# VH-VL binders against p14714r889to1111: the designs that were tried, part 23

Target 1, 223 residues: p14714r889to1111
Amino acid sequence: YLRHEVKDPEKAISFLQDLLHSSGLSEDQKRLLRTSVLCREQLAKVISDSDIEGIEEGYVELDCSEFGLQESLEAVVKQVMELSIERKVQISCDYPQEVSSMRLYGDNLRLQQILSETLLSSIRFTPALRGLCVSFKVIARIEAIGKRMKRVELEFRIIHPAPGLPEDLVREMFQPLRKGTSREGLGLHITQKLVKLMERGTLRYLRESEMSAFVILTEFPLI
Below, E stands for the ipSAE of ESMFold2; O stands for the ipSAE of OpenDDE; V2 stands for 0.75 times the mean of E and O plus 0.25 times the DockQ between their complexes.

## First folded at step 9 (VH-VL)

Design e3 (framework fv_ragifilimab; at its last look DockQ between E and O 0.06; V2 from the best seeds 0.00; counts 0 for: sugar tag NTT H57, pae O 10.2 > 2, placed apart)
Fold by ESMFold2, look of step 9:
Structure e3 (fold): chain C 223 residues (1-223), chain A 118 residues (1-118), chain B 113 residues (1-113)
Amino acid sequence: as target 1 above (223 residues)
Amino acid sequence: QVQLVQSGAEVKKPGASVKVSCKGSGYTFTSYGMNWVRQAPGQGLEWIGWISAYSGNTTYNQKFKDRATMTVDKSISTAYMELSRLRSDDTAVYYCARGDYYYGMDVWGQGTLVTVSS
Amino acid sequence: DIVMTQSPDSLAVSLGERATINCKSSQSVLYSSNNKNYLTWYQQKPGQPPKLLIYWASTRESGVPDRFSGSGSGTDFTLTISSLQAEDVAVYHCQQYYSYPYTFGQGTKLEIK
């Protein structure tokens, strides 16, 4: 989806990281810069996944590390804000600071990629009418498994006005790739494949009378 | 109030063409696909194909690929199916049906009887 | 093509009794990506278009009485009417929407004994 918008992302990331370490920025400015760095790192991974054959054959391997959920969610919202403003569709975030303050072990960039694609699609298929919103909700359930570690089940809900995605795109997301798959459908299909790689990853698309939603479930070790 | 209203019955000679219309109302037309299905007298249902009201992309049952043409006119929320080189065994009721990946074919038109006889 | 086979072709059942209609697909219609069976049941009364009863093999459409239930997975599916009513006299069709071309069973005519 964002592939054509990116130029030389590794150099942009390196520059932003150098600025973060060498500048006397305020804490708010540093947080904004860190979010921008995470966005650029996600874009670099998206470019590397543009080989559709590799994605279909499952050559993508998760790159796990410790990350903060708050920074990841903020990066996702930032990545979609340009389209939100352009289409005059508001984003309503509903996740407690207690949930967003969690530190997790997992593939942060793939999580961001998954959430960004589903959020972008929701914005694209929300009518550009007065006061319409896309709702981004995160729900957590913590489970203690052992003496030293806890796990959290995260449910991400991206809710938008009915009817939501055209049927074509829903089909392209869940069915094997076909000749003539749209660019939007390809992005959603890749996202569905990435969710299946996540621990207990499940992606559903729900259509209800007044709203439609992506529902994404996954689990992470809680640090 | 979701509704599909089809054009009226047709009587045709072998070798002619017929074009059946299907007007959708009460829903966002471009968000759903449109299936075409036929039923010969006393027979089961047979899928002809599917068209996206969003993109105009089509998928045809191979049996009909050379003779059927599906189109949409978004401006009037109407889908069309044209069947050419008609034969007497094309006599059937032709249905349009709104398609959804989640629900299948959840809303059907009233049907259009096409009779092909000499 | 996935061939859908219904049995029986015709069924006569007394009012208030259980009616059972079977549908078998030549290939699994269970999609591993979402763990759903892409199988629908339709009811068709004379002179009317088909009406959706059940999708995903077992999920009842809104407004369908709870005496209708669907079961099965993979290749073998069953529609059950737990207590037959007079208004249930119809032809019942199963249909797969797992892969193109979409295909229907030949239909089962349900009558009052």
Scores: ipSAE 0.031, ipTM 0.592, lowest interface PAE 8.2, mean pLDDT 83
Fold by OpenDDE, look of step 9:
Formats: C-alpha cells, sequence, structure tokens
Structure e3 (fold): chain C 223 residues (1-223), chain A 118 residues (1-118), chain B 113 residues (1-113)
C-alpha cells in the first residue's frame, strides 16, 4: 500500500525536477537540483525494496553506474542537515578535494543509503552539547590493476563523541533480525547487510573512551 | 535446555597464553553474541569483550590492549577467548555469557578458572 | 567508561525483612528513544556464575521470584527484596550495558542477620 501511494508523488517530484533543469538554472542551482535528484532516486530505491529478507540474505543485486563521489557525499550530508541543526551537532567533513572529485563505478544510491544511515545514527546519539561535532572522513587508496584499470579503496569514517550508540542498536546491527528489533536497529542492520554486498565491503563500529566511529570499507573502479 | 559449557581449569606461567572455549547448546548459536567476563578471587566482575556469533564482529575492553582475542566456530557452536602475555593478576574465573539485547547476559557458562603462577 | 557504584558493600538483613541495594552510574544509562534503562542485576552464589535477575532496570527475568524488584532511572537504581529468604544469600551485581565497555558495580554481599 505504502509503495503504491508514494509512487505518484515521487514521479511528480521527478517531473518537476526535469522542468527545473530545463528552466535555465545557474550553476549553483543546477548543483542543488542534482543533489535533490540523487535524494529522490535514493528514496525511490528504498521504497522499491520489497524484500527485507532478501537484503538480509544477500540476494539483492547492486545497480551500478558511473557517479561522482562529490555529488554523492553532498547528497548524504544534505540528508542529515535537518537533524544536525535540530540537535545542534555540527558535521565536519574531512576529505581532500582529490577524493571528492573522484568518479567511480558502483551503486551510488546504496552508498548514499549506507552513509546517510550511519551519519544520522551518529548525530542522533551525539550529546547536544555545544562544540560537539560528528566527523565525516573519507580516505582513499588508489590501486592500479592494469595499464588502464584503476580501483580505489575507500574508507568512510564517521566519528562521533562518546557515549556513541546504545549497545542495543549495536547488537541489532550485527546480529540476525529478531522479533522486536527496533526501527533504528533495523536500519542499521540493513545498512550492514548492504555494505556486505559491496565489493570488499565491511562495516565496523568502534568504541573508544572519548569517541565512537563507523568504519566503512569499500572498493570501486575508478574511472 | 539452553546452556553454555566451558573448558576446564587452566594453570599457566607468566607470559604464556590461555584459550578458553565455550560451547552453546539448546539455542541458535548465531542468533546471539557472546560476552566474556572475568572475576578475580574475591573481586567484582570485569567485562573483557563481546563477539557476534553471526558476523564475527568483536568489541574489546580497551583495558586488555589487544591481549584478548575472541573467535567463534559456528559449525560447532563454540566461542573462544584467548588471553596472551598472562600475568599473575590475570588469575580469575573466566565466564562466557550469551549476549541478548533484550535480556542482557541471560545465560552464563559455569566458569573457567585460570591460574597464573610462576 | 561508565562507573558503577553499589551501596552498601555488605548488608545483613533478617529473614522476612526487606533488603535494599543501590546502584549508581556515573552517566545516564537511559535510552531516550525507547525510554529504557540499560541496567541489569545479577545474583551470584558462592562457586556459581552470576544469574540474571533484572534487566532494563525493572523487568524480572523469567523464573525470578516476585519478591525481587528493580527500580530507578537514569543514574540511580535500586534492587529490592521485599521479604528476604534464606536462599537469597548471595552477592548482587549491577551492570550497565548501555555502552562499551560494559561495567559492573563492585558487588554487594547480602547475608542473613
Amino acid sequence: as target 1 above (223 residues)
Amino acid sequence: QVQLVQSGAEVKKPGASVKVSCKGSGYTFTSYGMNWVRQAPGQGLEWIGWISAYSGNTTYNQKFKDRATMTVDKSISTAYMELSRLRSDDTAVYYCARGDYYYGMDVWGQGTLVTVSS
Amino acid sequence: DIVMTQSPDSLAVSLGERATINCKSSQSVLYSSNNKNYLTWYQQKPGQPPKLLIYWASTRESGVPDRFSGSGSGTDFTLTISSLQAEDVAVYHCQQYYSYPYTFGQGTKLEIK
């Protein structure tokens, strides 16, 4: 029911975005529009997920295409801005321009989903104290496989101040789904499963005395 | 009946390593995590770490500074905890305890006494 | 780390009387999203492993007698035995599982007066 009801509004938004694109936008406006399109597409993809069990069991296929990492990261950050403002938690993006400017081949929408969920969770469980921030770091290692083929290993590190996620959510993230799994836990669990679908994908949650961190490792062809 | 059965008592010299096993039965082993907790004689409980029997992901108490290694063998429903570079103050009863986000540590092994003496 | 502090360290109570053990956490263990306190109480008898009594601060584990109750929220918690029985002689431990590392109180030894 929900999927059906959301379809028409989503299509309308898509249509409007197309119209805006053709309306003679400035470069800045085009950038905003592109970000909105990426968000819409991510939304549509998530809504289209009809089999959570399939995701959990790893039967979901990735839809790979060329995408710009900068645009992806921007879409991720924009998705958490409302919560960031509400919680008075700043997001500090820490990655070099060389990383952000990369063009990759992979499932960008799933990447956005993974990163947005982890960022949201990090912000949600960051104390609302002045001066605290969530750090979003991206580390890249380029590997040459051949004369014309390059791959990049990406590490996404989302660091948030202690105490971090409640243990309950951490367990739900890394344990099989059970009756009574929280909504937040389900999101994190699905995120973990999605990461595993990605090439050399791993998701870890680290806890230290002063901070906690999501560490996501993935590998993409670099184009 | 749900139960955890641990390996027998160990006597080790300082600097050695010890590996304690914990076999689960009566439940789906991969549906839960496993905690390791120790208790020195006459002292309180100390949490060593937790491992997911499903994913194998681990979280350690930083106090042990990588001396502890937790593993699982899903095929035999067994969790392992290895502690290296043993010291006299590592003398304790070591417990495995099933981790449940809902019920906490609801099932415990019988404990394994590890004695470290010169 | 969240520090758990129990009080008293030892307690002697007459049979049939109320026993009260307190536990304080250095930080709140209340999860705002579900409004649950991630605190457990364990009973440990000599030579035995701990036994789970209470989880989420106030919910009794299956098989635990009604005379055991947990209360409190945030940072202050209490385990109450309404009418002490002979079999209740043990060391009681509080523990937080809100965040890593899990931490326990120092334990409270309960004896019959």
Scores: ipSAE 0.005, ipTM 0.497, lowest interface PAE 10.2, mean pLDDT 90
ESMFold2 (binder alone), look of step 9: mean pLDDT 93; pTM 0.953

Design e4 (framework fv_ontamalimab; at its last look DockQ between E and O 0.48; V2 from the best seeds 0.00; counts 0 for: pae E 5.1 > 2)
Fold by OpenDDE, look of step 9:
Structure e4 (fold): chain C 223 residues (1-223), chain A 118 residues (1-118), chain B 112 residues (1-112)
Amino acid sequence: as target 1 above (223 residues)
Amino acid sequence: QVQLVQSGAEVKKPGASVKVSCKASGYTFTSYGINWVRQAPGQGLEWMGWISAYSGNTNYAQKVQGRVTMTADTSTSTAYMDLRSLRSDDTAVYYCARGDWYYGMDVWGQGTTVTVSS
Amino acid sequence: DIVMTQTPLSLSVTPGQPASISCKSSQSLLHSEGKTYLYWYLQKPGQPPQLLIYEVSNRFSGVPDRFSGSGSGTDFTLKISRVEAEDVGIYYCMQSIQYPYTFGQGTKVEIK
């Protein structure tokens, strides 16, 4: 039912985005529009996920295409801005300069989903104290495979102040789904499963005395 | 300083109920769960159950299932353990302990002695 | 339920001498994410338990370096390089990989 109800509005948004694209936008406006398109596409993909069991069992296929990493990261950050403002938690982004020109081959929408969920969770459970920040770091390691092929190992580190996620959510993230799993836990669990579908994908959650962190590793062909 | 402060000693008759409180301070209450562990005189530690201060979700040990109710009041940062239909073998020191994914039970209350006697 | 078995159940140690406690679990405490959910606690006389070691080998804050944990899978060891008077108490291993959490029987450490 929900899928049917959201389909028409989603199509309308898409149509409007197309109109805006052809309306003579400034460079900044184009950037915003692109970000909105990526968000819409991500939304559409998530809504289309009808088989949670498939994700749980790892039978979901990734839809790979060429994408710009910077655009992806921008879409991720924009998705959490409302919560960031509401919680008065600043986001500190730390990307290498190479990210601006980095084009990858992979499932960008799933990457956005993974990063947005982890970042949102980090913000949500950051204490409402003045001056606290969530750090979003990206580390890129380029590896040459032969003369013509390059791959990049990406590490996404989302660092947030202690105490971090509630213990039960962390458990729900890494343990099999069961009756009574929370909505937040389900989201994190699915995120963890999605990461595993990615090439050399790993998701870890670190908790130290002063800070906690999501650490996501994955590899992409570099275009 | 992170600490858990429990309510005072209780003396109960068989069949009665006891409610032990555990007040948390020094940290964000909803960021951790609370475990309850008891220790009979001269015996080892027994895990009774766990409650999420965030979601209110609980998990109880089978041995006390049906007789125990754990609750958490976020407004007062206080966890409660209600044990019903008390028996003599429920005589023990009851501890609350902060649950942590990484550290396990890293902060403990001082303990509450519950004595069940006729 | 996972059964935790400690050996020995009691240990008398001369001050300055080393001590070793074994803990065995009935099943592996290694989770798929690579963490091993084995903890060590010390309960000093008249006090609540206190965390010593988390995840097999990590010393909790404030724990002296004379304490060390090791092991993998189902076999774990707590070592005290030089036992001090303040180390007297009952040591417990605990698993938290699944509910219910279960403790070992406890090992009573005394000073000779």
Scores: ipSAE 0.409, ipTM 0.773, lowest interface PAE 1.5, mean pLDDT 92
Fold by ESMFold2, look of step 9:
Structure e4 (fold): chain C 223 residues (1-223), chain A 118 residues (1-118), chain B 112 residues (1-112)
Amino acid sequence: as target 1 above (223 residues)
Amino acid sequence: QVQLVQSGAEVKKPGASVKVSCKASGYTFTSYGINWVRQAPGQGLEWMGWISAYSGNTNYAQKVQGRVTMTADTSTSTAYMDLRSLRSDDTAVYYCARGDWYYGMDVWGQGTTVTVSS
Amino acid sequence: DIVMTQTPLSLSVTPGQPASISCKSSQSLLHSEGKTYLYWYLQKPGQPPQLLIYEVSNRFSGVPDRFSGSGSGTDFTLKISRVEAEDVGIYYCMQSIQYPYTFGQGTKVEIK
């Protein structure tokens, strides 16, 4: 029940805080919103602690089912749309219809969680300058292990203007958690751990002279 | 062009303090960390610590813990290393180096000679 | 602290001949995310150190292909296929898998 009502508590908290600072609200309305924000923050902490326990203790079972890739990608873009609008950062989706129309067997929810966190981080660290964008690309490689069954390796690239993430957030993503780890670093660290649970899952963060990118590899049975 | 330019040589008495500056240019200062590495005359390299120009978080080598403070000023793109209670064995060339997660310490300053003598 | 041990500490090489430097760490430098945090630096006479090799075997930008790195876990090697005059200096291995970052003792390479 609770999980169905809260899909992205960090985004919900950000939205409510923005609403609280909107002009035109009465002091009574602001007081009600502040209380709601505090309740959401407590709820987000409980959910985050539960995810951390499962991931850090080394057991999280993937919940696999059949899903359409297009629906998953659309859901990811919708989950980050508010921040994209707020920061005036456009999202450019570059993937063929043939790739997005694939039906796969795997954990759709965890895939969306991984992609949304990396996309949110890319938007956060793109300067709020007119005309800058984040590119979301999907590349597929078919693997024929046997004549009857085919598998696809998906490469997700989330590309943003250089320099991208600060070095200490990249460090927090890959190294063991330390005292003072930021909330953004914690989210990235959890995402990195989740990617490692995926079949042939790898997460890289590339830094080039003009662009930086998350590169996520995972494999699915192709239906 | 990416550069780290350090402050000039210092001569100090035992017990004094020294503050070395490291001014960055040609890149986004807050996207990289700054390491401090020293080298005593005729000796190898010794890592002293690191500071994030993004968060201000630090990590110091235990040998200098309690005597060193590293800071970063984002408005001037300058990192500082303040070493207190100087001893003669602190005589060294002090380097700042930009830290990158993948490449390591990829850009180094020219070094600052600190001499601690009576 | 992770101890980095280089051998030899000094070597003299005839120009155009190969050189090989060993670096051993007291603990594995392989992180659970699959990367190995081993780097090689060269300090030429009178200069600050410069990055040669990152992540065991990758040459940094502008580093000649006569330099190559190899190894895994705790045992690493830097090779120079043909030593030239500009390769003279002190070579250091370094780990950044955990704080404090530590360097090897250095290997002085000179032309005989």
Scores: ipSAE 0.219, ipTM 0.650, lowest interface PAE 5.1, mean pLDDT 82
ESMFold2 (binder alone), look of step 9: mean pLDDT 94; pTM 0.958

Design e5 (framework fv_ontamalimab; at its last look DockQ between E and O 0.37; V2 from the best seeds 0.00; counts 0 for: pae E 4.2 > 2)
Fold by ESMFold2, look of step 9:
Structure e5 (fold): chain C 223 residues (1-223), chain A 118 residues (1-118), chain B 112 residues (1-112)
Amino acid sequence: as target 1 above (223 residues)
Amino acid sequence: QVQLVQSGAEVKKPGASVKVSCKASGYTFTSYGINWVRQAPGQGLEWMGWISAYSGNTNYAQKVQGRVTMTADTSTSTAYMDLRSLRSDDTAVYYCARGDYYYGMDVWGQGTTVTVSS
Amino acid sequence: DIVMTQTPLSLSVTPGQPASISCKSSQSLLHSEGKTYLYWYLQKPGQPPQLLIYEVSNRFSGVPDRFSGSGSGTDFTLKISRVEAEDVGIYYCMQSIQYPWTFGQGTKVEIK
């Protein structure tokens, strides 16, 4: 019943958030409230994702809806900001207004989960030195299929100083789970499985002489 | 600049143990794994196992499972391979090699000759 | 265990002539992520092994372009377009798709 109590209080908090949202708040206050609601929903999804075998076998279904990309990217950055401050690692965001203003159809919360985990890992394995930075870049390529349907291929690049992730975490991310998989490795493995569930999703981890990067490709219907 | 320097040759009797060291320099030790590969005289290469310098996690080849312990000391950037209950067919050159997910075993130590004879 | 089989096990080559080494695996080395985990190593006389080619066909830093790798799935080839005296040694293929990592038996390349 502890799980039941956590879920019930979370729904009660959501109801209170909705009630407060209908007040006379400014647009900045409404935007902050919406990002907080999105972060809470993401946390609830993380709590419910305890079935490792179901995720590995592809049993998890995406929960698709319309969402704004800008709000999603802002929520991701906010979700990792505490660790960024604690480790004194700056986050540099590079996505044009044309890209961030897009409205998409897809699983917003799983996208946030994917991006948050890769950002957190990048921050965790960046040395705590002055001026070191994690870059978060988004590149879009629009595809028109006939006259009716537009789709966008999004490329997310999360770049951090070399050497990046320890090699055993990179292996745990891509290889089948084994006994003794680290907590960090399990989170990354789940992330790459979730990326594979995304439409035409691929995840790569690149290690270069001065930097390392996550490269995540996804495709969404563009609204 | 990236290099692995191993301890010197050893002569052991059957039933003894040997501990080979592998000192790393020129890179962030905890970011890479250390593999151990051996080569019996006139024979090919045999992977023995690997250790993460970050987590201390290991994976050992079945042939040596139960007789080998691999460790890493981050304060000295040194990996160790301890092989117990030595047999004459353990006579080999033992190499350490830095593990990278992308490049594989990209940097190798000079090798340590272990001779097991009565 | 994945068995890696090299042919031939020994080559005698006239200097300047090509050489070709085959490596066959008992299982596909193509991972579901799209990468093929096949590597080539050269062990020169009296030296430790050195990485030559990673992921089937990519030359490691400092490896001359006379070395080339090719293949897919279970069937791989290392070619040396013009063998030089410095190329003498034992060539090994290796897989890292699953534990234990395994090497081929080696192909000794000598100059006539």
Scores: ipSAE 0.320, ipTM 0.685, lowest interface PAE 4.2, mean pLDDT 84
Fold by OpenDDE, look of step 9:
Structure e5 (fold): chain C 223 residues (1-223), chain A 118 residues (1-118), chain B 112 residues (1-112)
Amino acid sequence: as target 1 above (223 residues)
Amino acid sequence: QVQLVQSGAEVKKPGASVKVSCKASGYTFTSYGINWVRQAPGQGLEWMGWISAYSGNTNYAQKVQGRVTMTADTSTSTAYMDLRSLRSDDTAVYYCARGDYYYGMDVWGQGTTVTVSS
Amino acid sequence: DIVMTQTPLSLSVTPGQPASISCKSSQSLLHSEGKTYLYWYLQKPGQPPQLLIYEVSNRFSGVPDRFSGSGSGTDFTLKISRVEAEDVGIYYCMQSIQYPWTFGQGTKVEIK
């Protein structure tokens, strides 16, 4: 029912975005519009997910296309800005320009979903203390496979101050779904499963004395 | 300063119930679990159970399962431990302690003495 | 349940001398995450327990450097390089790798 009800509004938003795109926009406005489009597409994809069991079992196919990593990262950050402001937690992006400017081939919308969920969770469980920051780091390792083919291993590290996620939420993230799994737990669990669908995808949650971190590894063809 | 402050000493009859409170301050209440540990006179420490201040999920030791209920009130940052059908061997100092399995118990309350006697 | 066994159960130490407490678990405390969830607590007379060491070898905040923890798998040791009067109390090891969390019997440390 919900899927059906949101379809028309989503299409309308899409249509309006197209109209805006055809209008005389400044460069900044174009950037914002692009970000909004990516967010809309992500939303539409998530809504279309009717088989959570399929995701959990790893039988979901990725929709791969060429995408810019910078635009993806911008979309991710924008999705958590409201919470960041509300909780007074700053987001510090820490990655070289060379990383952000990469063009990759993969499922960008799933990548956005993964990164936004983990970043959101990190902000959510950061203490509401003055001056605390969540660090969003991206590390890239380029590998040459052939004379003309390159791949990049990306490490996304989302670092947040201790104590990090509650114990039960961490458990829900890594353990099979069960009756009573929280909404947040479900989201993180699905996120983990989605990462596993990606090429050489892994998701870890590290706990140290002063900080915790999501560490997401995946590999993409570099365009 | 992070601290846990527990309710005062209790004297109960066998078969009665006791409810001990543990008020947390100095940190985000929902970010940690609360453990309850008791210590009988002259004995060692015994883990009773854990509650998530975030979700309310609990895990109780089998020894007290069925007789214990742990709750957490996020509005007051207070955890409660209700122990029913009290017996003489429930006489102990009861501690609340902040912590999860990967942090241990890093902050402890001052303890609440519960005496069960006829 | 994981059984935690401490040795010795009591220790009398001359001030300035070292002390060593052993803790053995009935099964490995190594988690799939690569962390080992073994903790040491000190309960001073008339006080609640306080955390000394977390995850085998990490000193908790405010803990003097004369305290050190070591070990792996199922065998763990707490060492005090130079025992002081303020170190008197009962030391407990604890595992949190699985529920229920379990403590060792405790080791009573006294000053000669």
Scores: ipSAE 0.360, ipTM 0.750, lowest interface PAE 1.3, mean pLDDT 92
ESMFold2 (binder alone), look of step 9: mean pLDDT 93; pTM 0.953

